# VH-VL binders against o27280, part 177

Target 1, 266 residues: o27280
Amino acid sequence: MDSMNVPEVLEIKRIVEESESVKTFIFSWDFRREVRPGQFVMVWDFRDEKPMSVSLIDPVRSEIGISIRRVGEFTDRVHGLSEGDLLGIRGPYGRGFELMGRDILLVGGGIGMAPLAALADEATARGMRVDALVAARTADELLFLDRLEAAGVNISTCTDDGSCGFKGFAHERLLTLEENHDMAAVCGPEPMMFQVMRILDERDVPAQLSLERYMKCAVGICGQCCLDDTGFRVCAEGPVFWSQELSRVREFGRYRRDPAGRRVPW
Below, E stands for the ipSAE of ESMFold2; O stands for the ipSAE of OpenDDE; V2 stands for 0.75 times the mean of E and O plus 0.25 times the DockQ between their complexes.

## First folded at step 6 (VH-VL)

Design T5 (framework fv_acasunlimab)
Fold by ESMFold2-Fast, scan of step 6:
Structure T5 (fold): chain C 266 residues (1-266), chain A 118 residues (1-118), chain B 108 residues (1-108)
Amino acid sequence: as target 1 above (266 residues)
Amino acid sequence: EVQLLEPGGGLVQPGGSLRLSCEASGFTFSDYAMSWVRQAPGKGLEWVSYISGSGGYTFYADSVRGRFTISRDSSKNTLFLQMSSLRAEDTAVYYCAKDEYFDYMDVWGQGTLVTVSS
Amino acid sequence: SYVLTQPPSVSVAPGQTARITCGGNNIGSKSVHWYQQKPGQAPVLVVYDDSDRPSGLPERFSGSNSGNTATLTISRVEAGDEADYYCQVWDSSSDHRVFGGGTKLTVL
């Protein structure tokens, strides 16, 4: 009856302008196909298909939202669409976040706040205490602050340039925040996630980290499904991984690969 | 310096309950995760349960899930394992251990014998 | 469930090198830790994170981990090394700490 592997053509019901470079596209969704925070969908514009994290999960309105940052030709085309236009959606895919305990820390950088916003909604609905550290290069790139506030989340901000909140990086801000959390969820630029993970490990806070570059591995179509840590190993189904898994990966936070497969430092 | 003391075990009939305790000293107890590991007579090591430093999350071996509960009291520097619905196959020496966040266990208690009559 | 396989026993003469293997599917992608247990005593950590050694343990203890096999190597074996040895990993897919069945090292 229902199939995740065939794109369903859906009408864009509503578009939310999150920032100059980010929009959330909202679609009616049949929740017989369960969606969890941390999962992603394949978005098809009838020319190219790209993975995008689910940023809104609303069973009451029967809606999902997908937040997309304008970064290339595909996203430029999608950003040019209007309410009433059509997109193909396939999924959901990947391992979602797991919630444990009473207290959760969310650490998000840029568009990484998208899957964390959906997680914040679920955590608050469960009665958890939610603290969010929202990081960006500038104030204009801080995302979902109004949505997090409406959900009752305790918000801290930091910007590289100091235009809002703490002046500095997410990990520098984290060092000045309360240490008492049962778990954490982290999503953002890989160097930021690496530094944050190290601090959370020192505090004995179990963390889940969402790695965008492994989304294709979860659907079995990636060009490389390997973590290079003292030898080749097949990467686990992503995009969400426990910090214990990532602490053993030499590649995580240290280097990436260019189109030729060469290692380049972050 | 770092020490884990397990003050008692016991003899329990099948279906009974028993609580084990492990008293920590020489380190900041709340900064470290803790685990319980057991060893049946003449057998190997079997992990039983894990608790984070905050106490906010716990994990259990399939064989004990739903029957055992791990907990901690940071004000007393004490780790607990509440065992219920005990079976003959739960007979073992139970060790508490200081846990390096899912990695390794660097300090172990002396072990306490729990005997469940068949 | 994830399973670690060890040979039940290994025998070596004093001064020789003992090798104790720990087999597991893609174990090279995990961190392997090794414990020594003498009769009537609690286990003692002898190798952690595949190849690191706790302070105060002899350099004769070393480890390696690649592919489907991790190995504990004890060089220049002494009578005092006679014990049971256990390998251990954390399996994140099941949220379980997993031990091998143990290997009894006998020094002849």
Scores: ipSAE 0.000, ipTM 0.391, lowest interface PAE 17.0, mean pLDDT 83

Design T6 (framework fv_acasunlimab)
Fold by ESMFold2-Fast, scan of step 6:
Structure T6 (fold): chain C 266 residues (1-266), chain A 118 residues (1-118), chain B 108 residues (1-108)
Amino acid sequence: as target 1 above (266 residues)
Amino acid sequence: EVQLLEPGGGLVQPGGSLRLSCEASGFTFSDYAMSWVRQAPGKGLEWVSGISSSGGYTFYADSVRGRFTISRDSSKNTLFLQMSSLRAEDTAVYYCAKDEYFDYMDVWGQGTLVTVSS
Amino acid sequence: SYVLTQPPSVSVAPGQTARITCGGNNIGSKSVHWYQQKPGQAPVLVVYDDSDRPSGLPERFSGSNSGNTATLTISRVEAGDEADYYCQVWDSSSDHRVFGGGTKLTVL
């Protein structure tokens, strides 16, 4: 019997509106259950259960935060909740980010900045130099800029429409940025992560990438969170992978799979 | 039913520019990656450039990088190749092709001839 | 960059089996696709993902891929099969689509 596999009913302590479509829900947490940046929890609204990355880890206040983007029925219901309402939380699950060296580059797209914000807090607390490239379609969709600035992170932005920072995509912006980092961490749309990984590989920068799209198979619903050519199970061995592990995967960044297992372009 | 139409080609002087277009019909254009492939007279196929279904990711052969720009307008079902700093070696028939996300190309346009000479 | 090697020409008599090879380092770990091009025409996909065939193609066309060699096999060759054949892979290390040099199939 593993208590991590039983949802604990927690009160929503605070809600932070990050954007029109993203909210961070904050809960008291007992840090005898360790949680690391890059891990996720299962969030249960007493009807459906969905995996969500941990975006805030605060042992001093005994709090965790989870950031949720409004994209469907479950997330619409959760966004309708108020402080004092209850959610079921279980976990954490998955492999967290591993920090090494003296400086780190974070590359985040959209909601992918959520796990990277928690990582930024840990990296800065350890005395690392942190550079972050934050990408979104528009300025209003850039996430965690104030939090990253407060943590002492050096921030670069890019937006598809040019409304903030560089006009263009994350990989195009990355080509114009300084090349000397001991490691990188990347989270965002899979095609973006693929392009960023390639640039980092050419620069000999080891990177960790978070693959969150298959987290639904966590907790025994299925064990089908696998990548072709490797046999990895994302929920069991991920969601965080080193770039060398992903470089052998023909599928990574090129297409996804539908419920029947057929290839579908991004 | 699935068709790619490449209107025109052209004659351009070395150092000049030309934009190619490819109009798609018979499939949901926005769901597929697209590529440009060229063939010099009497030579083999050479991949030039590719663009993802969303338009967010582009790839280029080393021989054209910095000179050619691939783009798409999915609202008009149209693929473009903007060619600049053209050289005699760029003379070729240019094909647009429907791309199963950089795996294989199942539908090809008829090709358009680009001649670079003075 | 990654290189695919094809013989420049292959000759067969009608009714025989033609085999066109495509050599590449560890090509068996990649997906190989084959295109047929007749003079003055655009290429046509004849085999994809090593061994799958598009709808409407004769069952005479088949493919295999293992180790360092992929092979396009055309059984019971007909005069109408005379064409140039190109193999193709995507090389993920360079983000390039790579074509072989092409093989001219002559039906004698």
Scores: ipSAE 0.000, ipTM 0.397, lowest interface PAE 15.4, mean pLDDT 83

Design T7 (framework fv_acasunlimab)
Fold by ESMFold2-Fast, scan of step 6:
Structure T7 (fold): chain C 266 residues (1-266), chain A 118 residues (1-118), chain B 108 residues (1-108)
Amino acid sequence: as target 1 above (266 residues)
Amino acid sequence: EVQLLEPGGGLVQPGGSLRLSCEASGFTFSDYAMSWVRQAPGKGLEWVSGISGSGGYTFYADSVRGRFTISRDSSKNTLFLQMSSLRAEDTAVYYCAKDEYWDYMDVWGQGTLVTVSS
Amino acid sequence: SYVLTQPPSVSVAPGQTARITCGGNNIGSKSVHWYQQKPGQAPVLVVYDDSDRPSGLPERFSGSNSGNTATLTISRVEAGDEADYYCQVWDSSSDHRVFGGGTKLTVL
């Protein structure tokens, strides 16, 4: 039977503090339910259910990890939990990242490094050469640097305030990096991803981008995220999309939709 | 277990069009990129086109760019190659193939002959 | 455009070792894959990522790749190994997948 649609109550096996605002919750997982980098699960605290990207996939230990940033009431409650406490998990959902070629560039902003960390593990396991550009507002918000380094990833950092690495935005740092990659994967704030995509398109580098707002579309909840201002519906399952697909979405990087469906600038 | 079935090719006149299909079974179709590779009579292998598992990204060899269109239908587990403005030099056996990370092709279809002549 | 060069033919006696080369500028920096094709049949992957073998293929098939030359080595050659062999690389700066011209292996 399709066990992905049934929530399973799992014990929190381990909690890793990634930063002041981000924790990774690790659970035992039965890998008869396949899970891939770029997919998400629905996390249920017995009051509310929210989509969260999978950030660790470890079949050897039979574990998955879910990284959660503290941003509101739900995530505040989850951050208050301890090892041994219970959460409901269902999934995985959505389409994951696809790997191509020999060399991959990862570009992550803030919590967007979470699904990219899982991808980095898969890419290195397959013998790919991995370069990661890790971006954040400040040094304290850079995530997974130790994990990426341990995996043999070539890391570049970028902070808006210059507290670590290049001073500036991710797309400004990208302009100073090598142009040769077989593919790229990008996850972070939508304005950042738009600028990065434009540079990669100019370099003829195929890119995949993970859009959080499309996670609900993958489980059939939000139809509005599939419309653009030309009236063409982009109904492909998210959250991961190729840059060729996103070039057809007029909203991407320019504006978002409010609850009433109105265009709101970034 | 993994199979790629190509229903058959055809004869088409120069300047004409033809659509090839390849039906996949025995694996999760949408998880894998797919390619078309051709071989002219008595000649070597030439990669023609590729498409991502999601269908969101497509690649073409310079020799066919603008004339051929690759697509897929995940609900039918089927890969397509729409060929237009066909030329005599497009005469070849066309193979569909399952890609491993776009790098190499681990499973190939039986091939379908496309002949472009009057 | 990236070019792979293979000898058009190689002859070998049964039980001997066949070596098929694939030349390319700095090919050692790329991963090389090898396909076997028998008359009237689709190609079959025999070596990938320079030296790895698909499940079920004999250990007598091996590969190497360094500098400007990759080599497919078939030890203890059998009559059934007679086929055309193609090398292939991924090259993102050109048409992506580049094949060599093929080498016809004849087993005497």
Scores: ipSAE 0.432, ipTM 0.746, lowest interface PAE 3.2, mean pLDDT 86

Design T8 (framework fv_acasunlimab)
Fold by ESMFold2-Fast, scan of step 6:
Structure T8 (fold): chain C 266 residues (1-266), chain A 118 residues (1-118), chain B 108 residues (1-108)
Amino acid sequence: as target 1 above (266 residues)
Amino acid sequence: EVQLLEPGGGLVQPGGSLRLSCEASGFTFSDYAMSWVRQAPGKGLEWVSGISGSGGYTFYADSVRGRFTISRDSSKNTLFLQMSSLRAEDTAVYYCAKDEYFDYMDVWGQGTLVTVSS
Amino acid sequence: SYVLTQPPSVSVAPGQTARITCGGNNIGSKSVHWYQQKPGQAPVLVVYDDSDRPSGLPERFSGSNSGNTATLTISRVEAGDEADYYCQVWDRSSDHYVFGGGTKLTVL
C-alpha cells in the first residue's frame, strides 16, 4: 500500500552531462507522490542502492532529475547507462527545504548545487529573488550555471584556484556579498557549510543546511545518527537542518565519524 | 485531502494555562511551516505565532511573547500552542494554518474558541 | 511595526465592481495576499502573491499592488460575495505576518 518504500523500476528518459564527472538522470514521475527540493531518493542499479538528492522537479513535464557524481563502483556503473536503460527508484525521503520571505541566498559547493538547483527552480517560480554563490575547486567543477542563469538567478562564482570568478573559498566570497536576505540554503562540504553558517548567523539570516551524510539516517539506517551534544535524532529530522539547530551540534564542521564510529577531523 | 483538525478549546480563569492542538493530515507535515492566528469576538485576524517545518525556528507576536510557546510533534502530525498567564484579551477563536513558504496561509483549521473569564 | 490599513466597509450593488484597498508604506515592494471570511467560518485564501488566484476561485476576483496601495477587485459582484476581506503581508524586517483590519463587503 505504501508505494514510497517499494522500488519502482523506471526508464531513463534523458541524460544531461553536467560536467566530466556529473550526470543528471531524468525520469517520468507521478506527482501524486509529492517531492520537494532537499529530499532524496534511493537509486538501485539491481546490485547496490545509494541515496541521491533530487536535482530537478518538473511537474509541468511530469519529470524528476537525479544528479550523480562519479566517485566509486556504483556511480561508475550508473554513469555507464544510456537513455532507455532502467533504474530502481524509491522515495522520496527526508525533510526538504522550507522557503520563507522574498529573497533567498543559495550557497553550493560541488555536487551540493544539485539539491539547490531544484530549490532555485521552486524559489524563482514562487517569484523570489534568488542569489546563488556557486563554489568549486576549479571552473570545470562548477555545476548548473546555465540552468541557474536560464531561471533568472543572480550568480556569483568562486574557485579555489581562481580559474573562474573570485579566487578563494565560498565563505571568503560570501563576506564580499550583500548581507540582506530573508533566508539562505547551503549545501556542500561540511567545513564550507560551517563557515558559511557562522557568517549568516552573524548577519541574522536564517539558514537551512543539507547534510549528505545524514541521508541514510533519514531512511532509518542507524550508526550515523548519534550526535554528541544534543541528543538529536537526525534519522527523524534530516537531511535538511536549520542553522539554529546545527549551531548546537559540536561535531558540525569540526569532525565526522568513520565507519567504525571514530571521530575524524575534516 | 488536506485537513487541519482543532480538538477542544475551553474556558480558563485569568492567569491560567491552556494547551491547544491541531492535527494535520493529507500532506507531509514536517515540510511546512505552521502558524496560529486568532480572532477576538467581532474583531479582525491577528497572527500569534509561527514555527518552521523542522521546529528549529519559532516566531511570536509581541502581545504573546514570553507567555505562549509554539511546538510541533512530527511523529503525531500535530501542532501545539501552550498558553500561560492568560488574560481576558486573549479571548478569541484560534486557527491553525498551513504556511506556503512563510508568505501566506493556504489551508486553515476550523478554529477553536478560547474564553478567558472569571 | 508594519501596519496595513483597510476601509472598514464597502457597499456595492449586484453586478457592479467592488474595490477593496490595502494601504501600507511601500507595500508595492511586498507580496500581498487576500482572505475572504464569511460569518462563523474560517478564512479562505482568494488572492495570493498580489494577483494570483487559487484553483477553483472565480476569475472575477483579481488583485494589484503598486506604490503604497494594494487592491482586491471583485467584478460582477454577487450576493454570495458578502464577507469580510483581509489583506496580509509577511514583514521580513520583523519576521511577522501582518493583517489589515478587514473590510466588510455589503451587497445591496
Scores: ipSAE 0.000, ipTM 0.422, lowest interface PAE 15.0, mean pLDDT 83

Design T9 (framework fv_acasunlimab)
Fold by ESMFold2-Fast, scan of step 6:
Structure T9 (fold): chain C 266 residues (1-266), chain A 118 residues (1-118), chain B 108 residues (1-108)
Amino acid sequence: as target 1 above (266 residues)
Amino acid sequence: EVQLLEPGGGLVQPGGSLRLSCEASGFTFSDYAMSWVRQAPGKGLEWVSGISGSGGYTFYADSVRGRFTISRDSSKNTLFLQMSSLRAEDTAVYYCAKDEYFDYMDVWGQGTLVTVSS
Amino acid sequence: SYVLTQPPSVSVAPGQTARITCGGNNIGSKSVHWYQQKPGQAPVLVVYDDSDRPSGLPERFSGSNSGNTATLTISRVEAGDEADYYCQVWDYSSDHRVFGGGTKLTVL
């Protein structure tokens, strides 16, 4: 409990460039403090804190990885850092994915592939069959394909512009894929996740969706990440939710809350 | 500059059909929900229908359900309202509006008059 | 179905404060938005999420929402504020957008 609430200043051990806009920052980690796929950490650059999903969990090398997309001032500053520089890490926080059955479908959009890459590693280590649908706007935004291939994952891709794989959206591609999965895990833009959830519900496939909403957590728990109709707190009860839970939330797929609690379009 | 352009409406016989369109510019069309709101002559505002940015969610007022269909075309930045089985009480100015996920509408079109009479 | 009630008209002298109410069962638990409509024109958003103002709108417009009543307040009223004002909520129970009947503000 105590170790989760105090930022630890860690040295950036290695940086992997995943794309022009995405980097994975790798740190040494003491696995006496357990980390599960689907959990997030607060990343502190000594000025601002932002939540970031854990994208690599490697207890053999004693490393974790955090993948960050360049979208604003905070991420611009972090992307300017080099190996040897320092960042504050607090956590982990949130509920991770639960694995069940023998077969899992992963559906990821853009940076949403980050927590799913960590999940793919765990599912593979557990002996599960893993199928991944990796979606992005363009080919250069498809993430972790080499890592997934190395792990033995069966990969399907789609891009909105048709520059790689199926031309179209994730849910359109999903309609052409096999229906025989024991569970699914989904992470990406909320409108994409909603469309995918509807298809999985129709197929009677239980799904977990990672709701990576904007949040500001000073002590690991905050009311600002509440879902309107249920009172669920993303940092306390999420970010991973079962599809049955999300189907009852009016805001899912429509809007999010900013730090002030104001509704913001996706 | 954000704007919504509604071409002219029309005169339709009772039981007839008409399609309204609304062309958007100055914002990323697919990121926003869109709504149709109507106003009968001398009356107040009445919500008609709404559609999410992705098109995956559609909503209708009880008075038009089963008769009207809302749709959008992201390649043309255009919102549509297909109206069928029109009644005299559907006579109104129809406004399209940019919708902040069904919360509030921050930009409205000029309105287009639809008249249903013989 | 959910219903919003507004007075049909409100009169105010220039420079004074106008208050337009919007009544609804437990409306304080909902987000209320306000639109101004001048004759022959499309509505314009003047207050959203109970009390926030769009960029560029005068600070004279403000809102509140508590219990069963939301209120649009227009301070230091000007002749140009003459218009019909509508309150609006989204009712999550029915998935319907609901408007009040409108209030005609007369500045005399």
Scores: ipSAE 0.000, ipTM 0.396, lowest interface PAE 15.3, mean pLDDT 82

## First folded at step 7 (VH-VL)

Design B1 (framework fv_libevitug; at its last look DockQ between E and O 0.67; V2 from the best seeds 0.00; counts 0 for: pae E 9.6 > 2)
Fold by ESMFold2, look of step 7:
Structure B1 (fold): chain C 266 residues (1-266), chain A 123 residues (1-123), chain B 110 residues (1-110)
Amino acid sequence: as target 1 above (266 residues)
Amino acid sequence: QVQLQQSGPGLVKPSQTLSLTCAISGDSVSSDSAAWNWIRQSPSRGLEWLGRTYYTSKWYNDYAVSVKSRITINPDTSKNQFSLQLNSVTPEDTAVYYCAREYPGDYYGMDVWGQGTLVTVSS
Amino acid sequence: QSVLTQPPSASGTPGQRVTISCSGSSSNIGSYYVYWYQQLPGTAPKLLIYGNNRRPSGVPDRFSGSKSGTSASLAITGLQAEDEADYYCQSYDSSLSGYVFGGGTKLTVL
């Protein structure tokens, strides 16, 4: 419990440049502490603290990887760091993905592929058949393709601009794919997840979706990560929710909230 | 494939040092993905973890608080073995002692165990 | 004063489902992986379940593990006479800075 609530200061062991805007920061990790795909950590740069999904869980090398997209002042500062520099990590927090059945579909948009890459590793290690739909705006923003291929994942791609794979949105590509999965795991922009969830519900495919909300405490006491219709706290009852849990949530896919809690269109 | 073979005396007098060795085949005591543990078992106390040794960039030891003042676990890379020394034993140290590999790291738990050595502390 | 609490015994008949519980706290099972070991009479413990719910190669799929909150459970379906053994749960405890085992459950197949 003490380790989960207080940041541990860790040295950046290795940095992988995943794209122009995404880096994976790798740390040594004590795997006596449980880490599950879909959980998140709070990354502290000694000024501010932000939630980041775990993208690599490697108990053989005793390594954990955190993928961070550069989108603002905090992430710009973190992207300026080098191997040997320090970051604070607290966690992991939240409910991770559950694996079921023998065939799983992963649908990831942009940085949303980070937790799904970790899940793909676990699923393939269990002997499951894994299909992944990897979506981005452009080819240069498609993440983890080589890693997924090396793991034996069957990859389909789509890009908004058509620069790689199917031209169009993830849900449009999904309509052209086989309907025979035991479950799905979805992470990406909320409008994408909403459309993908609708298709999966029509196909009667159980789906788990990973949400992002503003977080301060990460242990469920501050209320900043709540979903308005259910009282679910993304940091405690999520970030991974089953589709039937999200069907009760009025705001899902319709609007988002800024750090002050104000409604903002997609 | 990996096997652990224990050796050492089965009878130790009170106040003496209990000394056991665990020989490793099919793996290396200096493997950077494994930790090498000692566990004991008695009817009154069940399974009790005593400590471990492991190598990353240097050697580390972790010892159970209950025995920390009396225990030493040493690797021997030249013989591919690791040892247990427990000082100042009493009859309550009577137990079956096991060595075990923890691989990969602590995610898989203790996946290979030695055959066990009954050590009686008496007389 | 075991940190992890198991029932001292359990029993079932061949073909039955049996469940063995392991109760802990936030300093162990609530934050750390749970492992299960099977010990046949006169032998060393054998890893049965790791990472809460995963089976090593060679362990039949009728053995399964689960975890909820600060409690874990081992389930055995299709009980067989050869399953008669002692079963131990194990985790790490941050307050003790070390590994901890449950007191063990003696499973009798009637």
Scores: ipSAE 0.011, ipTM 0.559, lowest interface PAE 9.6, mean pLDDT 86
Fold by OpenDDE, look of step 7:
Structure B1 (fold): chain C 266 residues (1-266), chain A 123 residues (1-123), chain B 110 residues (1-110)
Amino acid sequence: as target 1 above (266 residues)
Amino acid sequence: QVQLQQSGPGLVKPSQTLSLTCAISGDSVSSDSAAWNWIRQSPSRGLEWLGRTYYTSKWYNDYAVSVKSRITINPDTSKNQFSLQLNSVTPEDTAVYYCAREYPGDYYGMDVWGQGTLVTVSS
Amino acid sequence: QSVLTQPPSASGTPGQRVTISCSGSSSNIGSYYVYWYQQLPGTAPKLLIYGNNRRPSGVPDRFSGSKSGTSASLAITGLQAEDEADYYCQSYDSSLSGYVFGGGTKLTVL
């Protein structure tokens, strides 16, 4: 049995309140084990298990962070936990982001900024120039701004209601930004990602996008996260995909399958 | 600059205890950011990790399964050094022994090595 | 036998590109970072690559590491005479609860 598939019971070392609905849970991590931005872990609260992206990778402190948005029963329970409480963590799983070039654009929406924040840390550490377009519905839902700024990231914000930055959607803001990036990483609501990808493709900017699907096993066995037509398993071949790969995925930006296997429009 | 200086006998009789010391300069044995390792090298077995000691709020030791029953790695904070003891040695334990620092930086790696000590097990 | 598998020897002429492979399993390279060490005759191993593909300060750009699945590779471009050495890959193995090394590759510059 692969040890990475056995949940490790870990103590919550710290909790960072990112917003009203998002908390980052920090754990001690054995950094002999590889972990990359864009990968996810399965979080087990001893009742249920959910995939969560890694949002912090700190080898110096031997810590990782997992940012969780309160959206349901599982996350409600997790948000009720305190420092010192226990969670089961197994992983990491999936394909993470790849860095290339000198200038990178990050486009994130809501909780989608979680994996991108980790990527930003790595990119800046490598001496890359990082521009980040951070999108949210409202100003109070913008995530990781202080962290990104501290890392030297050039931040542009947009909000649906105009409460902060550009009033509008991420793809609209993107149209107003310069076309000088070697690559882009995108994560957020799938409709946002779809529009952003189209713009980036038109600009010939290589782009990676992180998808979210219902995942059960996280090891490519159960098929619950399988994308139509292609057979891509988000947990195995993803969650990070190149734009060229996603161009083959007809459901992308259009619909997903719910736990019952039904098509659900975005 | 971090340096590791090894010391100890180069000849040990069978069934006796192999003892080596690694003195640290430029860093602390109790640094939360470092692990202190022993590795040996022989023509027959190649490079072989033996174990490590490190401090993270408390002291930890990890030992290779192959020598776990015979090995002890101890830190000495007063002298800023760590030691290797390998009990009940046999000729198979003949090797060049290295101490090495494992440092996280951005990622862990054994970035500083001692000069090596040839230890021969012979009657 | 070493847990990680390397070719026992490799060779190249000055200026050439040489690659050294390191094969493992899901319990080691597949799940853990890979490191590479250069060992000159009569000296201790020197860290060459850490974190799969990162170079410590002082290591030339000619050296690069990569990892895919359960295998890793060290690439040396613009081969120089001074590159003649033994090269070892290293990772952690969860099944053995310890670090593991490759058997080493002797690189000869022709």
Scores: ipSAE 0.547, ipTM 0.839, lowest interface PAE 1.2, mean pLDDT 93
ESMFold2 (binder alone), look of step 7: mean pLDDT 93; pTM 0.949

